# VH-VL binders against PH domain leucine-rich repeat-containing protein phosphatase 2 (PHLPP2), part 21

Target 1, 249 residues: PH domain leucine-rich repeat-containing protein phosphatase 2 (PHLPP2), of Homo sapiens (Human) (q6zvd8r785to1033)
Amino acid sequence: SHGLAEMAGQRNKLCVSALAMDSFAEGVGAVYGMFDGDRNEELPRLLQCTMADVLLEEVQQSTNDTVFMANTFLVSHRKLGMAGQKLGSSALLCYIRPDTADPASSFSLTVANVGTCQAVLCRGGKPVPLSKVFSLEQDPEEAQRVKDQKAIITEDNKVNGVTCCTRMLGCTYLYPWILPKPHISSTPLTIQDELLILGNKALWEHLSYTEAVNAVRHVQDPLAAAKKLCTLAQSYGCQDNVGAMVVYL

## First folded at step 14 (VH-VL; framework fv_adalimumab_6cr1)

Design s32
Fold by ESMFold2-Fast, scan of step 14:
Structure s32 (fold): chain C 249 residues (1-249), chain A 121 residues (1-121), chain B 107 residues (1-107)
Amino acid sequence: as target 1 above (249 residues)
Amino acid sequence: EVQLVESGGGLVQPGRSLRLSCAASGFTFSSYAMHWVRQAPGKGLEWVSAISDNSGYIYYADSVEGRFTISRDNAKNSLYLQMNSLRAEDTAVYYCAKDRYGEWLDYFDYWGQGTLVTVSS
Amino acid sequence: DIQMTQSPSSLSASVGDRVTITCRASRGINNYLAWYQQKPGKAPKLLIYYASTLQSGVPSRFSGSGSGTDFTLTISSLQPEDVATYYCQQYDSYPYTFGQGTKVEIK
């Protein structure tokens, strides 16, 4: 089970969207996702409506987690069409399926992201970040890549003055500085794995991983847990769109 | 079934120009990004240039930028590399390579046989 | 630019031996790594993509593993036809870069 909370903050529109399917691929697995368009609501909503269907097709073509996830992001990026030329969105997908090594008694989690949405696993009470934050400020390797490709980085640390995010779906007019290539990681799930938290940039800017895990670890209602995370972020000064999803494992 | 056939290589003097071509068959050429990769005699592989399916995105290695121009003619299923101001260090076998995708440049699933360019007086 | 370093630069092994070639990226490239085989006088041929996925038609004795910065190509039982130079290539970002190659020969 899962809970989702989304708050607009002081922004006049909500540019964060999420998807959650506790039963996916004919009951074989589960999928969860979060999308953040920063200044646009169009791409997050489009990805929310389409990306799970793309994943469903790709898992039928390959059992390799890297292959089906990379293809899911590529196909979803291409499906944006004209809207993807100027608009971009962070995208995070978490897919839980039976572990190929022991499908009768264990599961594996595959997490893929572009942009700044992150999934954090609670394993024995400790946070295990599973995503990479693709931003000029937090990723020195990405900052160097963009500089090496001769992008204009403005004084406010944005690529061409537009975005601090170095990987997104869409935003093709800033290619090859901004890439749709996701970070993909997989981990076997163990009895120590209690829950999974999905959050957008605003959530993780205001809550440490440890604070987020501690805030929800003993909350039994997933919706109450997700609302608590958003409320904590706002109480710490968050004025932007904030989204949180808590998945109980 | 997929075939890439390079041509246009040969002996050329430093400072001169040469144009390479790659004729593609067995796939929908206009749907895929294309690359040029070179290999100096006895050395490893070096990526030279890439062009997306519609020519909207073009990339060059720093060593050739400003001197080489990649282009394509989708109606003729052909890829080109115009090489100007050639230097001795441009001596290499030049391979035409097919990307797996049109816009998101990926790995090379098919390669041509290569054409040798020798830059020497 | 991302530097790709292979080790060893060359090796000699016997038919039937297990051969391992390593490739290290100077920074993280996720899973965007391919392995190519180049036989003497021939064009390179794709063996593995996305670090661990075998290209169709490639014998199952070839396998790849790794993510981030460290990758390996393994030939579980070397055959005479496997004499070649092997290259890793990152395709995470531009410019695309290759390792210097590992020459595999039979004793």
Scores: ipSAE 0.546, ipTM 0.826, lowest interface PAE 2.5, mean pLDDT 89

Design s33
Fold by ESMFold2-Fast, scan of step 14:
Structure s33 (fold): chain C 249 residues (1-249), chain A 120 residues (1-120), chain B 107 residues (1-107)
Amino acid sequence: as target 1 above (249 residues)
Amino acid sequence: EVQLVESGGGLVQPGRSLRLSCAASGFTFSSYAMHWVRQAPGKGLEWVSAISDNSGYIYYADSVEGRFTISRDNAKNSLYLQMNSLRAEDTAVYYCAKDRMEWADYFDYWGQGTLVTVSS
Amino acid sequence: DIQMTQSPSSLSASVGDRVTITCRASRGINNYLAWYQQKPGKAPKLLIYYASTLQSGVPSRFSGSGSGTDFTLTISSLQPEDVATYYCQQYDSYPYTFGQGTKVEIK
């Protein structure tokens, strides 16, 4: 099961969207996602409506985690068409399926992201971050890459003054500085794996991974857990859109 | 079924220009990004340039930027590389390479190559 | 630019031998790595993409592994037709860069 909470903060629009399907691919798996457009609602909403269908097609073409997930992001990026030319969105997908090496008795989790949404797994009470944060502030290698490609990084750490993200779906007018290629990681799920937290940039700017895990680990209701995370972020001074999803494993 | 055929190579003097062509068949050319990759005699592969399906996005290796221009004509299923201000170090076999899809950036099919020799 | 370093630069092995070629990236590239085979006098041919996915029509004796910065190409049982130079290529980010190549010969 899962719970989702989203808050606009002091912004006049909510530019965070999420998807959650506890039953996916005819009941074989589950998929969860979060999208953050920062200043636009259009792309997160579009990705929320389309990415699960793209993933469904890609998992039928390949059983390889990297192949179906990379293709899902690249196809979704292309499907944005004109809307993706100037607008961009962070995108995070988490896919749980029977482990191909042992499908009868174990599951695997594949996490893919562009941008700043992150998935954090609670394994034996400890946080295991599974995403890469593609931002100028937090990824020196990405910052150096865009500098080497002759992008202007402004004083507020934005590529050409537009976005702090170095990878997004859409935003094609800033190619090749901003790329649609996701970070992909897979892990077998064990009995020690208790829950999964998906959060946007604002959540993880205000809560450490350990704080987030500890805040929800003993909350029985997934929706209450997700709301608690958003409320904690706001209590620490968050004024931006914040989104949190908690998935009990 | 997919075929890429390069032409236009030859011997050229330093400082002069050459235009390479690549004729594509067996796939919907207008739906794929295309690349040029070169290989100096006895040396390894070097990526040179890429162009998106509609020519909206074009980029070059630093070694050729300002001197080379990639272009395409989707109606003719053709890719081009205009090479200006040629230098001895541009001597190489030039390969036309097909992207697996728009922006996958690995090359599922290559042409046979065309040799460009820059020498007096 | 991301530097791709292959080892060894060349090797000689016997028919039936297991051959391993390594490729290292100067930064993390996740699984955005391809392997190409270039036979003498021919254009390169795609063998493997996304680090470990075999291209259609490529013999199963070829396999790829690794992620992040360290990658390997393995030929489980070397055949005479495998004499070639092998190249890795990262496609995580522009500019796309190749390793220097590994020449495989039969002794």
Scores: ipSAE 0.655, ipTM 0.870, lowest interface PAE 1.9, mean pLDDT 89

Design s34
Fold by ESMFold2-Fast, scan of step 14:
Order: C-alpha cells, then sequence, then structure tokens
Structure s34 (fold): chain C 249 residues (1-249), chain A 120 residues (1-120), chain B 107 residues (1-107)
C-alpha cells in the first residue's frame, strides 16, 4: 500500500506528477514513480502516463536491472518528441519484484533517477538513500563534468542560466551538458525494511532523511503519512511544488 | 546485415586536407548517432568525433577541434570526416562506428577502418 | 576528461586459464562502461555493455562486473581464439574515453 500527496505551494500550477501500481507485470511486482518539471507540467504528466508501460516492455526483454532501467529511461526520453527539445523533467522509478536469486521467498528493489527526485528506504528505523541528486550544488563530480564540457555556470548555479539539474529527461537543446542517463541502484529487501519515501527537490530541501523517516514511521495511513511530509515542508518555509509518496513494505 | 565501409584514406603531406567517407547499410541510418574513432599504428583507440541522428549535436575531441569537421547525409546513408591542417600525429586507422542510440551510448558496430598516413 | 586506466597492460596465460582484466575510471561513471575485443588486423568488436551485459553472440566464458569507478572483465577459460587486445570505454559523458588496452597472449 501507498499514499501520495502533492501541493502547489505559492505557484499557480502543479509541475509534480507521480505513478503508483501496487500490482504490476501481471501481479509479479510493483512500481512507483515521481516526476518534477520545475516550471512545466507537460512532461511530468506525459511521463506519468507512459513510463510504467515502457518499463513493462523492457522487463520482458531483460532481467538485468541496469539494462531494463537504462533502456526505460532512454525510450521514455525518446517518446517526449518535440516537447523534450526545450522542456525537461526529473524522473524517479522504484521497481519491486521477486529476487532473481531467490524468487519464491525474497524481493528486490531497483531505484533509478535523473534529476532531483529521491527515494529513501527506512531500514530498521534508519534512512537509506537510494538515489543520486544530479545538481550543480550537491554533486561535485557532475559540476566538474559540466565545467569540463565548457558550459557557462551562472552565479545562481544554473547551466547556461536555465537549470541546476545536470541530468533530466528531455532538455535536448542543452546536450551534452544535461544527460538522460540515470543513476541505478538495487538492494534486496529484508524484514527490517518498513517503508519507502519518494519526494521531489522541495521535500528534501526542507526535511532531512532522518526527520522524514521519523515523521511517518508510526503513521498508520499511507495517505496521512504523505500529507504529513508535505505539511512539514511547508511549515519549514517551502513555497514551491512539493510531492511526497509513502509506500509501506 | 549491418555494414559500415570506410574510404578516402591514403598518404598525405602535413598541412594538407583529406576527406573520409563511411557508407552504411543494413539499418535505419537516420535514426542513430555516428562516430569516428582512430587508432595510431601500434597504439590504442582514441575517440575523435560524434554527430547525432539529425546533425543537431556535434562533438569533437580537443586534439581535432577546429581542424576536423564531421557531417552526414541521411539520404545517402553516408558519414563524412573533413580533416584539415593534418599533422603527423593524425596518422591512424580511422574507424566509422555506430552508436546504439541517437545521442550517446556504446558502439554496437564498427567498420573495417581506413588508414591515413601523414608524412613528408 | 575521464581517464580510463587498464591493468595489466599485457598478460600471457595458458589455454583453460581464468583471465582477469581491470579498468578504473578517474570519476564515477555508474555502469556506463563497454568492453571491446580487437583481434590482430581486425576492427574492434563489442563484448559487453552496461558493465555486465553480454552482447548477443559472445561466448558465455566472457563476463563483466563492477560499477562506479572499478570494473573487471573475466574470461573464465581462455581459448586460442581469445588472443586479442581488450579495451574498456566509458560512455557516461563526452568526450568518450578508452583504456590503453590489455594485450592477451597464449604462453
Amino acid sequence: as target 1 above (249 residues)
Amino acid sequence: EVQLVESGGGLVQPGRSLRLSCAASGFTFSSYAMHWVRQAPGKGLEWVSAISDNSGYIYYADSVEGRFTISRDNAKNSLYLQMNSLRAEDTAVYYCAKDYSEWADYFDYWGQGTLVTVSS
Amino acid sequence: DIQMTQSPSSLSASVGDRVTITCRASRGINNYLAWYQQKPGKAPKLLIYYASTLQSGVPSRFSGSGSGTDFTLTISSLQPEDVATYYCQQYDSYPYTFGQGTKVEIK
């Protein structure tokens, strides 16, 4: 089970979208995702409608986590068409399926992302971050890559004055500085794994991983848990779109 | 099946120009990025240049920037490399390589290569 | 530029031996690494992509592993036809860079 909450904050539109399928691939697995277009709602909504279908096709062609996730992001990037030329979106997918090594009794979680949406696992009450934040401010290696490729980084930490994200789906006019190549990680799930939190940039700018886990760990209703995270972010001064999803494992 | 055939290599004097061609067949040429990769005699592989499926994105290695120009003609299924101001250090076998995608991925197919010798 | 360093630069092994070649990136490249085989006088051929995925038609004795900065190519049981130079290549970002190559010989 899962709960999702989204709030526009002080903005006039919501540029965060999410997907959640507690039953996926003929009941074999589950998929959860979050998308953040920052200033556009078009790409997040398109990805929300298409990305799970792309993943389903890729999983049928390969059992290798890196292969099906990398291909899911590449194909999804291609499907953006003309809209993907100037618009971009963060994208996060979490896929739970039977463990290839022991499918009868264990599950594994694969997390892939571009941009600034993050998944955090609660394992025995402790946060385990599973995503990489692709921003000039938080990723020194990505910042150096972009500088080496001779992009102009403005004083507000944006690539050519446009975006702080160094990887996104779409935004093809800023290639090769902005890449659609995801960070991919996999972990076997244990009995100590209590829940998974998906959040956008605004959520994680205002809540530490520990605070987010502690805020929801004892909340019975996943929707109430997700709403609590959004409300906490706003109480700490968040005025942007904020999205949070809580998945009970 | 997929074939890439390079041509245009030969002996050329320093400071002169040479144009390489690559003829592609067996796949939808206009849907994939293409690359030039070179290998000096007895040395390793060095990436030279890339061009996206529609020529919207073009990249060069620092060693050839300003001297080499990559181009493509999708109607003719052909890739080109115009090499100006050639140096002895440009002596190499030049390979045409197909990208797995339209932007930046691994090379799933390579041509046979064409030898360029820059010598006086 | 991302520097790719291979080890060893050359090796000699007997038929049936397990051969291991390593490749190190100067910064993290996730799993965006390919391995190529180049036999004497021939063009390179793709063996492995995404660090560990075997290309169709490549014998199962070849395998790849690793992520981030450290990668390994393994030949579980060396055959005479495996005499070649092996190259790793990162495709995380432009400019693409190759390792210097590892020459594998029988003896």
Scores: ipSAE 0.098, ipTM 0.662, lowest interface PAE 4.9, mean pLDDT 88

Design s35
Fold by ESMFold2-Fast, scan of step 14:
Structure s35 (fold): chain C 249 residues (1-249), chain A 120 residues (1-120), chain B 107 residues (1-107)
Amino acid sequence: as target 1 above (249 residues)
Amino acid sequence: EVQLVESGGGLVQPGRSLRLSCAASGFTFSSYAMHWVRQAPGKGLEWVSAISDNSGYIYYADSVEGRFTISRDNAKNSLYLQMNSLRAEDTAVYYCAKDRYDWADYFDYWGQGTLVTVSS
Amino acid sequence: DIQMTQSPSSLSASVGDRVTITCRASRGINNYLAWYQQKPGKAPKLLIYYASTLQSGVPSRFSGSGSGTDFTLTISSLQPEDVATYYCQQYDSYPYTFGQGTKVEIK
């Protein structure tokens, strides 16, 4: 099961959307996702409505985690059409399926993201981050790539003054600086895997991975756990949209 | 069934111009990005230029930017490379390559190539 | 630009041998790496994409592995028709770059 909480903070728009399907691909898997448009509602909502369908098509074309997940992001990016020209969105997908080597008794988790939404796994009480943060501040290699491609990085660490994210779905007018190509990681799930936390940039700016895990690992209700994370971020000074999802494994 | 056929190569003098063409068939040409990749005699592969499915995004290697122009005609299923101010180091077999997607991915199909020799 | 370095530059092996070619990127490219086979006088042919996914029609003796900066192409049992130059290519970001190539010959 899962719980989701979203708060607008001091902004008058909620630009975070989430996706949760405890039963996916005809009941053989589960998919969870989070999307953050920062200043726009349109792309997160569109991705929330479309991205699971794209994933369903792609898992039928390939059993390779990297292939179907990369294709899911690229096809979703393409489907944005004109809406994706100037608007962009962070996107995070977590897909749980039976392990093809032992489908009756083990599962694998594949996590893919562009932008700044992150998934963190609680394994034996310890946080295991599974996402890469594609921002100028946190990724020196991405910052160097963007500089090598002759982009202007402003004093506030934004590409052409627009965004700190170096990878997003949409935002095609800033191509090739802003790329729709995700980071993809896979891990077999073990008995020690307790829960999965999905959060947007605002959540992870205010809570450490350890603090987030400790805040929720003893909470029995997934919705209460998700709400606790958002409330905690706000109590630490978060004034932006904040989204959190807790998935019990 | 996917086929890419390059033409227009030949011998040209330094400083002159040459235009390459690539005729595509067996796929919906207007849905994919296209690339030019070159290979100097006895050397490795070098990416030259890319054009998106609708010509909205065009990119060049630094070595050719300002001298080469990539274009496409989706009605004719054709890709072009206009090469100006040619230099001896532009001597190479030029391959037309199909992108897997409409902006940027790997090359799933290649043409046979056309030789461009820049020499006096 | 991302520099792609292959090792070795050339190798000679016997039919049936396991052949390993490595490719290193100067910065992280995730899994956005392809391997191409080029036989003398012919255009390159895609073998592997997304670092480890075999292209349809390519013999199963070819396999790829790696992520980030270090990648490997393996031919589990070298055949006479595998004589070719092999190139890695990153497609994480423009400009796309290729390794210098590894020439595979049979003894």
Scores: ipSAE 0.280, ipTM 0.746, lowest interface PAE 3.8, mean pLDDT 88

Design s36
Fold by ESMFold2-Fast, scan of step 14:
Structure s36 (fold): chain C 249 residues (1-249), chain A 120 residues (1-120), chain B 107 residues (1-107)
Amino acid sequence: as target 1 above (249 residues)
Amino acid sequence: EVQLVESGGGLVQPGRSLRLSCAASGFTFSSYAMHWVRQAPGKGLEWVSAISDNSGYIYYADSVEGRFTISRDNAKNSLYLQMNSLRAEDTAVYYCAKDYDFWADYFDYWGQGTLVTVSS
Amino acid sequence: DIQMTQSPSSLSASVGDRVTITCRASRGINNYLAWYQQKPGKAPKLLIYYASTLQSGVPSRFSGSGSGTDFTLTISSLQPEDVATYYCQQYDSYPYTFGQGTKVEIK
């Protein structure tokens, strides 16, 4: 089961979209996702409507986590067409399926992301971050990469004054500085794995991983848990769009 | 099956120009990014240039930027590399390479290569 | 530019031996690494992509592993036809760069 909460910031436009399918690929798996367009709502909504279908196609062609996830992001990036030329979006997908090594009795979680949405797993009460944050301020390797490629980093830490994200779907006019290539990680799920939290940049700027896990760990209703995370972020001064999803495992 | 056939290599003097061609068949050429990769005699592989499926995005290695021009003609299923101001260090076998997709940037098929020798 | 360093530069092994070649990136490249085989006088041939995915038609004795900065190509049981130079290539970000190559010969 899962719960999703999304709250508009001071601009009163919600540029965060999510997808959740507790039953995916003919009931074999589950998929969850979050998309954040920062200043646009067009790309997050388009990705929300299309990425699960792309993933379904790719998992039928390969059982390799890296292959089907990387291809899902590449194909989704291509499908944005003209809208993807100047608009961009963070994208996060979490796919739960039978473990390839032991498909009859265990499950694996694969997490892939570009941009600043993150998935955090609660394992034995402790947070396990599964995403890489592709931003100039949080990823020194990415910051150095775009500088080495001769991008202009403005005083507000944006690539050519446009975005702090170094990887996104879309934003093709800033290629090769902004890339659609995701970070992909996989982990077998154990009985210690209690829940999964998906959140956008605004959530994770205001809540530590430990605080987020502790806030929801004993909340029985996933929707109440997701709402609690958004409300807590706002109580700490968040004025941007905030999105949170809690998946109970 | 996929086939890439390079042509246009040969002996050329430093400072002169040469144009390489690559004829593609066996796939929908207009749907894939294309690359040039070179290999100096007895040395390793060096990526030279890339062009997107519609020529909207073109990139070069620093060693050839300003001297080489990549182009394509999708109606003719052909890729080109115009090499100007050639230097001795440009001596290499030049391979036409097919991208796996739009911008996957690994190369699932290669041509046999064409030798360019820049010598006085 | 991301520098790719292979080790060893060359090796000699017997038929049936397990052969291991390593490739190190100067910064993190996730799983965006390909391995190519090049026989003398021939074009390179794709063996492995996404660090560990075997290309269609490539014998199962070839395998790849690793992520981030450290990668390995393994030939589980070396055959005479495997004599070649092997190259790794990162495709995480522009410009795309290759390792210097590892020459594999039979004793």
Scores: ipSAE 0.357, ipTM 0.770, lowest interface PAE 3.5, mean pLDDT 88

Design s37 (from b19 with heavy chain T100R R101Y Y102D M103F E104W W105S)
Fold by ESMFold2-Fast, scan of step 14:
Structure s37 (fold): chain C 249 residues (1-249), chain A 122 residues (1-122), chain B 107 residues (1-107)
Amino acid sequence: as target 1 above (249 residues)
Amino acid sequence: EVQLVESGGGLVQPGRSLRLSCAASGFTFSSYAMHWVRQAPGKGLEWVSAISDNSGYIYYADSVEGRFTISRDNAKNSLYLQMNSLRAEDTAVYYCAKDRYDFWSADYFDYWGQGTLVTVSS
Amino acid sequence: DIQMTQSPSSLSASVGDRVTITCRASRGINNYLAWYQQKPGKAPKLLIYYASTLQSGVPSRFSGSGSGTDFTLTISSLQPEDVATYYCQQYDSYPYTFGQGTKVEIK
């Protein structure tokens, strides 16, 4: 079970899209995702409509979580076609499946992302971040990579004045500075794992991981939990698109 | 079966030019990025240059930029490396290498040619 | 540029021994690491990609592990045909860089 909330803030369009399938791959697994185009709504919507189908094809070709997830991002990036030349999007996928590597574990969670959407797991009441934030501000190694490759970083911390994200699906005209290669992590799920929070850049800029977990862990309804996170971010001054998804485990 | 065959290596004097060729077969050449990787005698591997499937993206190692030009002819299933202003430190076996994909996500090399030796000496 | 450092530079082991080669990146490269085997006088051959995924046709005695900056190639039971130099390569970002190589010989 999951809940999703999305708010435009003071912007006149919503450039955040989400994906949620509690039953996936013939009921064997579940998939959740979030996409943030920042200034464009086109790519998040395209990814919302395509990435689950790509994942379904890739999990049939490999049981290795790194292989099927990396290939899912590669194929999805290619399917953007001409729209992917100038437009880009953050992309986050969370895939829950029976653990094939460890018979003692019931399920395994694989999280992959490019850009600034993040998944945070609540394990025994404590936040476990599972994503890497690919931005000039939060990743000094990525900032240095982009500088070493001779990109112009403007005073507002954007690559060639366009984006603060160093990895996205699309944005092929900014290659090799902006890459479609995701961070991929996997963890077996335990009885201490209570819920999973997916959020975009705006959510995580306004709420700490601990604050987000504490705000929702005793809320019974996943939809109410997701709405609470977005409302809390807005109460702290968020004026951008904000998206939150809460998945109860 | 995938095959890559390099040719054009030889002995050249410093400051001169040489052109390497790589003939590809057994796969759809026009769908994959291609690379040149070199290895100096008794030393390790060094990536030299890459070209995307349609020649839209071309990149060089700093050590060769401005002197080397990578190109491809998809109709002939051929990859080329034009090497100008050669230096003694360019002495190496030059390998043609196939990317697993077009250029955006892979950049590891699933197939390599036998290599062609370039010796730059007076 | 990302620097790749392998350890050891060379090793000698007996047939049947477990051999471990390490590779360290100067910054995080996620799982974008490949391992190659180069036998004397031959071109390199892909062994492992995505740090731990075995290339088809490669014997199961080869395995890879690691993520981020620290990576390991293991040969569980060294065979005579495994005499070669092994290279790691990062493909997280351009320019692509290789380790200096580890020469594996039999005692």
Scores: ipSAE 0.242, ipTM 0.730, lowest interface PAE 3.6, mean pLDDT 88

Design s38
Fold by ESMFold2-Fast, scan of step 14:
Structure s38 (fold): chain C 249 residues (1-249), chain A 123 residues (1-123), chain B 107 residues (1-107)
Amino acid sequence: as target 1 above (249 residues)
Amino acid sequence: EVQLVESGGGLVQPGRSLRLSCAASGFTFSSYAMHWVRQAPGKGLEWVSAISDNSGYIYYADSVEGRFTISRDNAKNSLYLQMNSLRAEDTAVYYCAKDSGRYMEWADYFDYWGQGTLVTVSS
Amino acid sequence: DIQMTQSPSSLSASVGDRVTITCRASRGINNYLAWYQQKPGKAPKLLIYYASTLQSGVPSRFSGSGSGTDFTLTISSLQPEDVATYYCQQYDSYPYTFGQGTKVEIK
């Protein structure tokens, strides 16, 4: 099961959307996602409505986690059409399925993201981050790529004053600086794996991975756990859109 | 059967120009990004340039930027490389390569290559 | 630019031997890596993409593994027709970069 909480903070719009399907692909797996448009609500909501359907089609064409997840992001990016020219969105998908190598007794988790939404696994009480943060401030390699391509970087660490993200779905007018290609990671799930936390940029800027895991590890209700994370972020001064999802494994 | 056939190579003096062509068949040319990749005699592979399916996006390696121009004619299923201000260092076999995907903003691998055309820049 | 470094630069092995070639990226490229085979006097041919996915028509003795910065190409049982130079290529981002190549010869 899962719980989701979203808070607008001081903004007039909620530009964070989430996806949760505890039963997916005819009940074989589960999919969870989070989308953050920063200043637009259009793309996160469009991705929320389309990405699960794209994933369902792609998992039928390939059993390779990297292949179907990369294709899911590519197809979703292209489906944005004209809206994707100037608007962009962080996108995070987590897919749980029976492990191809040991389907009778094991499950695998595949996590893919562009932008700044992250999934963190609690394994034996310790946080295991599974996403890459694609931002100028937090990723020196991505910052160097963007600088090498002669982008205008403003004093607040934004590409052309628009976004701190170096990878997003959409935002094609800032190509080649902003790319739609995701980071993809897979891990077999073990008996030590207790829960999965999905959060947007605002959540992870205010809570360390350890703080987030400790805050929810012993909370029985997934919704209460997700709300607790958002409330903690706000108590630390978060004034932006904040989203958190907790999935019990 | 996918086929890519390069032509236009030859011996040329430093500072002069040469135009390479690549004739494509066996796939919907207008739906894929296309690339030029070169290989100096006895050396490894070097990516040179890329063009998107509709010519909306074009990239060049730093070594050829400002001197080479990539273009395509989808009606003729043809890819071109106009090479100006040639240098001895441009001596190589030039390969036409098909992107596995349609969209250049989604950088991808090369699923098919032509046989190559040799360009020798020498006095 | 992302630098791709292969090792060894060359190797000699016997028919039936297991051959391993490594490729290292100067920064993380996730699984966006392809392997190509180039036989003497011929164009390169795609063997593997997404680090571990075998191209259709390529013999099953070829396999790829790795993620992030470290990758390997393995030929489980070397055949005479496998004499070639092998190249890795990253396609995480432009500009595309290739390894320097590994020449495989039979003893």
Scores: ipSAE 0.711, ipTM 0.877, lowest interface PAE 1.5, mean pLDDT 89

